# Ledger of designs, part 26: VH-VL binders against q6nml5

Target 1, 200 residues: q6nml5
Amino acid sequence: MFSEVEMARDVAICAKHLNGQSPHQPILCRLLQDLIHEKACREHGFYLGITALKSIGNNKNNNIDNENNHQAKILTFPVSFTCRTFLPARGDILQGTVKKVLWNGAFIRSGPLRYAYLSLLKMPHYHYVHSPLSEDEKPHFQKDDLSKIAVGVVVRFQVLAVRFKERPHKRRNDYYVLATLEGNGSFGPISLTGSDEPYM
Below, E stands for the ipSAE of ESMFold2; O stands for the ipSAE of OpenDDE; V2 stands for 0.75 times the mean of E and O plus 0.25 times the DockQ between their complexes.

## First folded at step 12 (VH-VL; framework fv_olinvacimab)

Design n3 (at its last look DockQ between E and O 0.63; V2 from the best seeds 0.72)
Fold by ESMFold2, look of step 12:
Structure n3 (fold): chain C 200 residues (1-200), chain A 122 residues (1-122), chain B 107 residues (1-107)
Amino acid sequence: as target 1 above (200 residues)
Amino acid sequence: QMQLVQSGAEVKKPGASVKLSCKASGYTFTDYYMHWVRQAPGQRLEWMGEINPSGGSTNYNEKFKSRVTITVDKSASTAYMELSSLRSEDTAVYYCARGEYLEYWSGDFDYWGQGTLVTVSS
Amino acid sequence: NFMLTQPPSVSVSPGKTARITCRGDNIGSYYVHWYQQRPGQAPVLVMYYDSERESGIPERFSGSNSGNTATLTISGVEAGDEADYYCQVWDSSGNHVFGTGTKVTVL
């Protein structure tokens, strides 16, 4: 689900980065870096972009009597803003590009969602094809007809499950998705790389 | 802050058993697999097995399947590994490691305990 | 038996590039993960899913995987990069397999 949400962050700036310039630009730059690093949160999903800067408050740290450490001191500014987000959900129908073919399935990217896993067990009538001696034939999944799923192919799929992942170092998150092609035939490749591939 | 804290070093005689512990904190224990990996002196890392703490299901490396048992105590956020019928070749550092699980997929080990030395000698 | 072979050692001068290979049959059909182990310490994840850097790992670390070879590349090598490095995959039998390991020495 795409949303636009109001968020707040305490943004930390090293004082050496504030040399007579407007504090808004360094603060916004650091906020963007912090959100890019975090990638996503559990409540709202992936951060897509800041849509408005609502306010920048006064710094919370006052260390004026620490003159010898002015360039090393950290200034913290409360920032309120709005952010466009995307939260994947079970039942969503998405399109994405195959980025990796594995022995057991494929990983598909759909916008900010980098890891939608499509297991071969969720690919009715497909089988794994790999010819180690043929450099022209890359690993792929082949249906009994002309359809194949290979790196670069765009696939329409449904989300079966969503997993929020917190990497062990704070404020680095991701979402993983379990995908399926099971259904009435509406799911599957919608762009065939190498449309003259030989096997049906 | 995430931590995996393992039990202390052990000295054992051949034929004995050892049970090691790995206490987790700083994350939801039941959301991630726990793995056990060992390293004999000067050797590569060797995966021994895994447990899903949520349901208690395990998978073991065939090499160890007859001698290894991995369990959890969910209330203590602690995983255990017991290795029986010890031999001198089982002298190694034993690590616990956290892993991600997505249905039909298993990936990297993103956090490791400090390791426990087990020495097996006569 | 799925086997991952790494060179036993790589020597590199400070500021130069170290390339650590991990060879396996059709390893390009697996995701490869990389671990750094400093002497006397536990392994630390540095690279996952072939080319994703763990948080806190410098951009001079990069990874690639195709065909029968995965490679961890460390450019601008520093003394602190001296360690053992292991590749790892999840194989078709449900096992996690580690490579033979590579000792990187910074001279």
Scores: ipSAE 0.746, ipTM 0.866, lowest interface PAE 1.0, mean pLDDT 87
Fold by OpenDDE, look of step 12:
Structure n3 (fold): chain C 200 residues (1-200), chain A 122 residues (1-122), chain B 107 residues (1-107)
Amino acid sequence: as target 1 above (200 residues)
Amino acid sequence: QMQLVQSGAEVKKPGASVKLSCKASGYTFTDYYMHWVRQAPGQRLEWMGEINPSGGSTNYNEKFKSRVTITVDKSASTAYMELSSLRSEDTAVYYCARGEYLEYWSGDFDYWGQGTLVTVSS
Amino acid sequence: NFMLTQPPSVSVSPGKTARITCRGDNIGSYYVHWYQQRPGQAPVLVMYYDSERESGIPERFSGSNSGNTATLTISGVEAGDEADYYCQVWDSSGNHVFGTGTKVTVL
């Protein structure tokens, strides 16, 4: 689900970037960069964007030693801000685009969620079709009604499980979702223009 | 700082068993599968098996299934691999590697131990 | 048994592009991961999920996977890229299968 959360962080910027101007823009830029790099957190989910800068505190660093070299001086500001977030949760209904068809399922991308996995076991009545005879036909899952789950297809699915993967030193934090088409027939391929944005 | 630190080199005779250890640090041990991969001199990497540290479930390469046992000590964040009935062909560097896991999907190995040389000679 | 076949060696001049192929039946229906291994060292993940670069890996590394062939491409090859490269998949039997390995030599 989408939320707007209030957060507080210390933002470090180089003094040379202020150039006598308001620190708002440099701080916002740095903050945004940090959030983009971090991508997500366990508590709030994916960071989608900063919606407001609530407050900027005073510089925490009174480094006397750097007074003579403004170019090398790092300033640290306590910043309060609001951020739009997306936190997938069990039971959520999402839409996404199939990015990869595997022998046992498909990976769906839904906005910032890159790893929604739809197992063959969770798509009743679908079977895997590999077209060995035609290089033009990509592997896909097919239902009796000829519905297809193939790369590029938009699929409505329900979140069955969510896992947060924290990888601060290797990979960006991310969420993995187990997707299912099980239900009252409301899930599956839909006729929408392909978008990577999550739809609820 | 995530690390996998393996036990030291081993020299064994044919027919003996060897048990290697891999101590994990810097991450939640139970959140990732631990794999064992070996590499004989000048040969390709060869997957031996995996363990889910959370529940202790294991999967083995059929080639080694009868001789390999993978275990974990969660309290010590340590994985073990025991290989029995050693043969000269088992001479190799043995690696532990952390593996990504999703409920129905096993992924890549993003962290590797430094490797342990096991030499089997008469 | 799922098999992954790589060329045993690829030679490339500095600044040129190296392409390492990994062939397997319907490999496009699998995610392919790539590892770099320098002499005397443990393997290092360089590419995962066909085309995702591992952290710290330069943008000159790229990956693709379709049909029966996955490819690791190294543009602007540097001396430091000299290593063995292995592709890897998780197959339908639950095994992790590594390719035969490719030695990349920078001339």
Scores: ipSAE 0.754, ipTM 0.895, lowest interface PAE 0.5, mean pLDDT 90
ESMFold2 (binder alone), look of step 12: mean pLDDT 92; pTM 0.939

Design n4 (at its last look DockQ between E and O 0.61; V2 from the best seeds 0.00; counts 0 for: pae E 2.3 > 2)
Fold by ESMFold2, look of step 12:
Structure n4 (fold): chain C 200 residues (1-200), chain A 122 residues (1-122), chain B 107 residues (1-107)
Amino acid sequence: as target 1 above (200 residues)
Amino acid sequence: QMQLVQSGAEVKKPGASVKLSCKASGYTFTDYYMHWVRQAPGQRLEWMGEINPSGGSTNYNEKFKSRVTITVDKSASTAYMELSSLRSEDTAVYYCARGEYLEYWSADFDYWGQGTLVTVSS
Amino acid sequence: NFMLTQPPSVSVSPGKTARITCRGDNIGSYYVHWYQQRPGQAPVLVMYYDSERPSGIPERFSGSNSGNTATLTISGVEAGDEADYYCQVWDSSGNHVFGTGTKVTVL
């Protein structure tokens, strides 16, 4: 679900980067970097962009103050802002590009969502095709109508399940999605030419 | 800070059993599979089995299935591996390793314990 | 089940490029992960999902996987890269299979 939400972060900046001027630009730049590194959170999903800067509070610098090196001082500012977010949910209908074909399914990327897994068991009428002796034919999933799901193909799918995972580096969270082509939607490969023909 | 801390080295006689422990900290224990991987001297890494700590379900390498048991204690964030009917060829370093929870992509081991040497002799 | 074969050793001069291959039937239809193991230490994940680099691994490590061969490439090799390297897949039987291992020697 796309949303616009109000959020707050404490933004840390090295004092030497302020050059005595108003800190608005360095604070915004650092906030953007912090959100990109974090990537997503459990409550709101993926961060897509800051839509408004609501307030910047006074410096909260309770961190170390080393009198020997004034330029190494870290200044911390509480920032309130609004952020456009995307939280994948069961039932969502998404489209994305196949990035990897495995023997048992495919991984699809849909914007910030890098890992949407589409199991072969969720692809009605498809079968796995590969030719170990021929470099002409890359691995793919084939339906009787010559429709193919292969690397580079855009696929419309429905979300079956969503899991949020903290990665080893806590600021780089991620979401994993299970996808299906089953159901009452028009799911499967979609034409990139604007016609109804499947990707060939 | 995330850690996987394993129990100390063991010396066993053939026919005995050994039970190794792996205590996890710094992450939600039930969100990830725990795996056991061994390495005999001069040999490649060899996967022994896995457990889903949330429900306790296990999957074992067929080579060890009759002799290996993997369990967890969720309240202690600790996984255990017991290997019975030990032979001299079971002399190896035994590692625990964390893997992804979802079976479709629980295929890489991103954190490893320090290893436990088990020596089976005479 | 799945067999992963690596060359037993690769020798490389400092600053040059080491290429470590992992061969398996249709390995390009699997995700390949790579581990570095220094003597007496636990393995460390250095590449996952064919070409993704874990946080803390230098950008000079890269990976590829297609057809029957996956490759871990270490450019600008340093003495600290001397170690054993293992590829690994999750096979169609649900087993995790490691390659035969490659000792990288920096001469």
Scores: ipSAE 0.498, ipTM 0.775, lowest interface PAE 2.3, mean pLDDT 85
Fold by OpenDDE, look of step 12:
Structure n4 (fold): chain C 200 residues (1-200), chain A 122 residues (1-122), chain B 107 residues (1-107)
Amino acid sequence: as target 1 above (200 residues)
Amino acid sequence: QMQLVQSGAEVKKPGASVKLSCKASGYTFTDYYMHWVRQAPGQRLEWMGEINPSGGSTNYNEKFKSRVTITVDKSASTAYMELSSLRSEDTAVYYCARGEYLEYWSADFDYWGQGTLVTVSS
Amino acid sequence: NFMLTQPPSVSVSPGKTARITCRGDNIGSYYVHWYQQRPGQAPVLVMYYDSERPSGIPERFSGSNSGNTATLTISGVEAGDEADYYCQVWDSSGNHVFGTGTKVTVL
């Protein structure tokens, strides 16, 4: 689920940002920005943060500083670092907050995982409840014991399937999870008194 | 760069058939559904149907099911839409659009062709 | 059949905020997508899954969906935002339904 992985990246920074000082901070900032933008990869999952900067190599490219055009010189550094990652896998037990209720299921957010889909077919004994007459009533799924799966409810679930998609055209690489409440009976809505820990 | 390029404008008589093409480039053709959407002059967009290029499965708007056929040529990364028994009411701009289905998710149309005008007149 | 109703027109001054509504029974139980269509052009996706922006769409575009109403909000409206806007839903019957469309005019 959670891992620490070693990675290597080329990091490009503007020379003006160095101001005669160590490139450590500017490189780290740029690297973080890049990882935040990328968000996730197929191999390692979601990037949660940099845990260590192992090495910074020498500048690879000397871009010509065009003084006439006020073009800033760009420096490229090979960087080795460790990163904490989260990779959802089949069988994982997670908990998250319901963000949307659909007619056929619900979407759950769990930490960096934005799209865990819980199908009605995978929540036995629940039925869809909607009130078309009142805009104030939120749709939800309800069980006979009056348990409810509604927006804002925290749900413990098991990962049934995982899909990774690279979607640069939609600004996001992301993991999609199929969730289930089937199993040992420990899955479903939970009452969190004081802890919002998203992972079990 | 992802692009959908459609065939040129068509003029047809009532009762005739028209077959439009949509050539896809810049992405894996079989990874996305191809949809056909039309728009009559001054009217809203109207979904006609879809095809999964990977397996060839189709779904149609019931309104057009008896008259529309959507096909693909995977080797050419091209989708086709044939509409038969044309009527004056079928005069519209026809669009192909790429759709992405995530399991149990709603599909949006993230890329569109430039559109093809079909005019049906006696 | 699922029906989506939009106001026929919305007028807004440059720099102000335009709000385009899409009404449907229990539309909050569906994902709503939005398209911009300029005159003589093909539609362009400007919002998907209620509130997600595609690449290239400015942050001044935002979306929401709850109850019986989805809303596309355009802050800091520019002349280039003048267009027809359509909401779209994939319904339980497997159909893709578009709204009636809203013409946004920048005054």
Scores: ipSAE 0.711, ipTM 0.870, lowest interface PAE 0.6, mean pLDDT 90
ESMFold2 (binder alone), look of step 12: mean pLDDT 92; pTM 0.941

Design n5 (at its last look DockQ between E and O 0.61; V2 from the best seeds 0.74)
Fold by OpenDDE, look of step 12:
Structure n5 (fold): chain C 200 residues (1-200), chain A 122 residues (1-122), chain B 107 residues (1-107)
Amino acid sequence: as target 1 above (200 residues)
Amino acid sequence: QMQLVQSGAEVKKPGASVKLSCKASGYTFTDYYMHWVRQAPGQRLEWMGEINPSGGSTNYNEKFKSRVTITVDKSASTAYMELSSLRSEDTAVYYCARGEYLEYWSGDFDLWGQGTLVTVSS
Amino acid sequence: NFMLTQPPSVSVSPGKTARITCRGDNIGSYYVHWYQQRPGQAPVLVMYYDSERPSGIPERFSGSNSGNTATLTISGVEAGDEADYYCQVWDSSGNHVFGTGTKVTVL
């Protein structure tokens, strides 16, 4: 689900970037960079963008002492802002594009969600199809009605489980979602929209 | 800083057992599977088994299933691997490794211990 | 048993491109991960999910996986890239399988 949340952070910027101007733009830029780098948090989900800068406090670092060393003075500002977020939850209905077909399931991308996993065990009536005779044939899952789950196909699915992963070694925090097609038959492949945007 | 720290080198006789430890720090211990991988001198990496620290469920390489036991102490964020009926061929460096996982799927090993040398000699 | 075959060695001059292949039946239907292992050290993840780079791994490392072959490509090879490289998959039996390993030598 999409939300707007209020957050507070300390933002450090180099004094060289201020050139006597308002710190507003440099702070906003740095804040955006930080959020992009973090990508997500357990509490709020994926950071999608800053919607408002509410307040900028005074510089916390009074350390005047670095005047003698040509080292760029770092200024730290307390910043209050609002951010649009996306937090996947159990029961959510999402749409995404199949990015990888595996022997036992498929990984789906849905907006900021890179890792929605649809297991074969959670797509009733589908079976894995692989043609060993043609290297050009891409593996896919197929149902009796000839519906196909293949790379590039848009799939409507329900979130069965959500896992937050703090992954500093992988450059970003992320959410993993277990997807399912189980239900009243409304889930499965849909027409290609050409967009990886999440649909709820 | 995330790290896995393993117990020290072991020297054992054939037929004996060895129990190695792997202490995790810097991350939530139960959020990842713990794997054991060994490497004999000049040989490739060989997966031995895994454990889900949250529930204690294990999966083993069939090659080792009869001799290996993997356990965890959640309170200590420590994983253990016991290998029994040791043979000379079991001489290797043993690694613990953190593994990414989701229900019905297992992924890469993004964090490794420093390794523990186990020497089996008569 | 799922088997992953790598060339035993790859020699490359500094600044050139090294390509390390990992062959397996229908390996394109698996995610392939790659590890770098320097002498006397533990393996380090250098590529995951076929083509994703972990933090700290330079952009000159790239990965691909299709058909029966996964490839780790190291462009602009440096002396520090000299190591053993292993591919790895999670197979249908629930095992994690490593490749035979490739020794990359920088000439």
Scores: ipSAE 0.828, ipTM 0.934, lowest interface PAE 0.5, mean pLDDT 92
Fold by ESMFold2, look of step 12:
Structure n5 (fold): chain C 200 residues (1-200), chain A 122 residues (1-122), chain B 107 residues (1-107)
Amino acid sequence: as target 1 above (200 residues)
Amino acid sequence: QMQLVQSGAEVKKPGASVKLSCKASGYTFTDYYMHWVRQAPGQRLEWMGEINPSGGSTNYNEKFKSRVTITVDKSASTAYMELSSLRSEDTAVYYCARGEYLEYWSGDFDLWGQGTLVTVSS
Amino acid sequence: NFMLTQPPSVSVSPGKTARITCRGDNIGSYYVHWYQQRPGQAPVLVMYYDSERPSGIPERFSGSNSGNTATLTISGVEAGDEADYYCQVWDSSGNHVFGTGTKVTVL
């Protein structure tokens, strides 16, 4: 689900970076870097972009009064802003491109969602095809002559499950999704592999 | 911030059992699968099994399935691995590691304990 | 029963590039993860899903995987990169399989 939400972050910046005419620029730059690095949060999903700055509050500095210690001087500003977000949810109908074919399924990318796993057991009537001896054919899943799931194919799928993941160190988050082609929703490949000439 | 802290080194006789612990902190224990991986001296890493702390379901490497038991205590954010009928070739460092398991797929190990040396000798 | 073979060692001069291979039958149909293990320490994830770099791992680490070979590439090697490196996949039996390991020596 795409949303636009109000968010707040404490933005830490070195005091020497605030000696310019545009004091908002270093704060905004650091905020953007922090959001890009974090990538997502549990409440709102993926951060897609800041749509407005609402306020920059007063510094939340430590109670340190040392005039000559520039090496330890970090200023922290509470920033309120609006952010466009995408939160994957069970039942969502998404489209994405197959990025990896595994022995037991495929991983699909749908915008910022890089890891939507489509198990072969969730692909009715498909089977894994691999030609190790006779052909230089890449691995794929085949249903019939016209229904093939391979790297580069666009697939329409439904979300069965969502997992938010926080990676260790330097807080960087992600979402993983379990996908299915089962059910009544016109799920499956919506493009054919090998389309290479429409723009040439 | 996130860490897995394992129990201390063990010395055992052949035929005995050992039960190792792995305490998680800094993350939601039930959100991740816990795995056990061992490394004998000079050998590669070897996966032994996994547990889903939420429901307690397990999956074991067939090599160890008859001798290994993995359990959790959710209230203590702690996983356990018990290996029975110890042999000298079970001398190794035993690691716990957390990972992700989506139905029919399992990912990387992004957080590891410090390891526990188990020595099995005459 | 999936088998991952790595060269036992790779020697590289400081500032040069180390390439650590992991060979397996059609390994390109698996996601490959890589771990660095310094002497006496636990493994540390340095690459996952073939080519994704965890937070805190320098950009000079990169990965690739196609056909029968996955490769971890360390450009501009430093003395601190001297360690054992293991590749790992999740195989069709539901096991996690580690490679034979490669000791990288920086001379």
Scores: ipSAE 0.732, ipTM 0.861, lowest interface PAE 1.2, mean pLDDT 87
ESMFold2 (binder alone), look of step 12: mean pLDDT 92; pTM 0.944

## First folded at step 13 (VH-VL; framework fv_olinvacimab)

Design p1 (at its last look DockQ between E and O 0.63; V2 from the best seeds 0.70)
Fold by ESMFold2, look of step 13:
Structure p1 (fold): chain C 200 residues (1-200), chain A 122 residues (1-122), chain B 107 residues (1-107)
Amino acid sequence: as target 1 above (200 residues)
Amino acid sequence: QMQLVQSGAEVKKPGASVKLSCKASGYTFTDYYMHWVRQAPGQRLEWMGEINPSGGSTNYNEKFKSRVTITVDKSASTAYMELSSLRSEDTAVYYCARGEYLEYWSGDFDLWGQGTLVTVSS
Amino acid sequence: NFMLTQPPSVSVSPGKTARITCRGDNIGDYYVHWYQQRPGQAPVLVMYYDSERPSGIPERFSGSNSGNTATLTISGVEAGDEADYYCQVWDSSGNHVFGTGTKVTVL
């Protein structure tokens, strides 16, 4: 689900980066870098962009102030802002591009969602095809008709399950999604506009 | 901040059993599978099995299935591995490692315990 | 039973590039993960999903996987990179399989 939410972050910046400049620009730049690195949170999903800067509070000293030391001073500012977000949910109907074909399924990217896993068990009537002897026959999944799922193919799928993942060392989050083509609907590879012909 | 802390080294005689512990902190214990991996001196890493902490379901490497039992205590965020009928070739460092929870898929191990040396001496 | 074979050792001069291979039948149809293990220490994840770098791992580490060979590449090697390196996949039997291991020596 797409949302616009109010959020707050403590933004740490070296005092020398504030020298002579508009005070909000270095703070906003660092905030954007921090959000891009974090990628997502459990409450709101993926960060898509900051839509408004609401306030920058007073500095919260979080380091020892050693004026007789050559070490640069770190300043921390509480920032309040609004952010557009995307939280994947069970039942969502999404489309994305196949990025990896495995012996047992495929991984699909849909916008910020890099890891939508489509298991072969969730692809009715498909079977795995691979020939290492032919450079023109890349690995793919084939249905009995003209339908083919391979790297670069756009696939329409339904979200069966959603898993939030937090990696250790420096906060970096992600979402993994279990995708399915099962059920009533037009799930599977879709045709693209242009000179190319549809796989279906 | 995320951490897996394992129990201390063990010295055992052939035929005995050993039960090792692995305490998780800094993340939601039930959101991830727990795996046990061992390494004999000079050998590669060898996967022994896994447990889903939420429901307690397990999956074992067939090589160890008859001798390995993996369990959890959810309230203590702790996983256990018991290896029975110890032999000298079971002398190894035993690691716990955190894995992904996604149905029909299993991936990398991104968090490891410090390892527990088990020595089986005749 | 999926088998992952690595060279037992690789020697590299400081500042040069080390390439650590992991060979398996159609390994390109799997995601490959890589671990660094220094003497007496636990393994540390240094590459996952073929080519993704965990936070804290230098950009000089990179990975690739196609056909029958996955490769971990360390450019600008430093003395601190001297360690054992293992590749790993999740195989078709539902087991996690580790490679035979490669000792990287910086000389």
Scores: ipSAE 0.784, ipTM 0.887, lowest interface PAE 0.9, mean pLDDT 88
Fold by OpenDDE, look of step 13:
Structure p1 (fold): chain C 200 residues (1-200), chain A 122 residues (1-122), chain B 107 residues (1-107)
Amino acid sequence: as target 1 above (200 residues)
Amino acid sequence: QMQLVQSGAEVKKPGASVKLSCKASGYTFTDYYMHWVRQAPGQRLEWMGEINPSGGSTNYNEKFKSRVTITVDKSASTAYMELSSLRSEDTAVYYCARGEYLEYWSGDFDLWGQGTLVTVSS
Amino acid sequence: NFMLTQPPSVSVSPGKTARITCRGDNIGDYYVHWYQQRPGQAPVLVMYYDSERPSGIPERFSGSNSGNTATLTISGVEAGDEADYYCQVWDSSGNHVFGTGTKVTVL
């Protein structure tokens, strides 16, 4: 679900980027870059954007060694801000677009969620269809009523499980979702196109 | 920081068994599958098997299924790989690797141990 | 068994582009991951899900996957890019299969 959370971060910017101007914009830009790079955290989920900059503290760095070259000096500001976040949870109903069909399931993108996995085992009455002989035919899952789950199809699904992926040395934090179509028949392909927006 | 630290090099005779260890740190041990991958000298990487540390379920490469046993000690955040009936062809560097998973899906290996050399010689 | 075939070697001059192919039947229907391995070191993930870069991997690295061929492209090749590269797929048998490996030499 969506939330607005208060956060505090130290933001480092190069003094040359200030050029005698207010540090507000450069700090905001750097903060956004850092959040984008981090992408998500276990507590709050995906970072969607900064909604407010609450305060900027004084520069924490007073390095004597760089006093003669202000152009190369790194300044560090404590920043308090509010951020909109999205944290998928078990039971959530989401909508997304199929991005990849595999032999045992499909990956769905839903807003900031890049990796919702819909297993064939969680698609009752669907079967895998693959024709290697036709270049135009892509693998897909098909139901008896000829409903198809193929690349580009928008699917309404329920979150069955959530996994937070901790950032390794060269990776970003992320969330994975196990999706299911099981239920009272309200889940599956829908007529909507072009929307990866999650909804409740 | 996240890391996998493996046990030291082993020298074994043909017919013997070897048990290697892989200690994880810096992340939640049960949130990722642990894989074992080996590489003989000058050869490609070869997947041996995987284990879900949370439940202990395993999957093996059919090539090794009869000789390989993968286990974990959750309390120690450590995975083990035992290979029996060793042959000269089993001489290789053995890696543990953290694997992405999401029940029914298995993906890439984003964290690797430093490797353990196992030499099988008469 | 799913088979992944790579050229044994690729030679490239500094600043030029190296292309490493990974061929397999209908490999485009799978996700392909790539690993870099320098001499005496463990493999390092450099590309995942066909075209996604880990954050620490330079933009010089890109990936594609379609039909029967996946490709890792390294533009502006540097001396540090000299290594063995392996593609990897999780196949329909539940096995993780690695390619034959490609040695990239920077001339």
Scores: ipSAE 0.649, ipTM 0.848, lowest interface PAE 0.8, mean pLDDT 91
ESMFold2 (binder alone), look of step 13: mean pLDDT 92; pTM 0.940

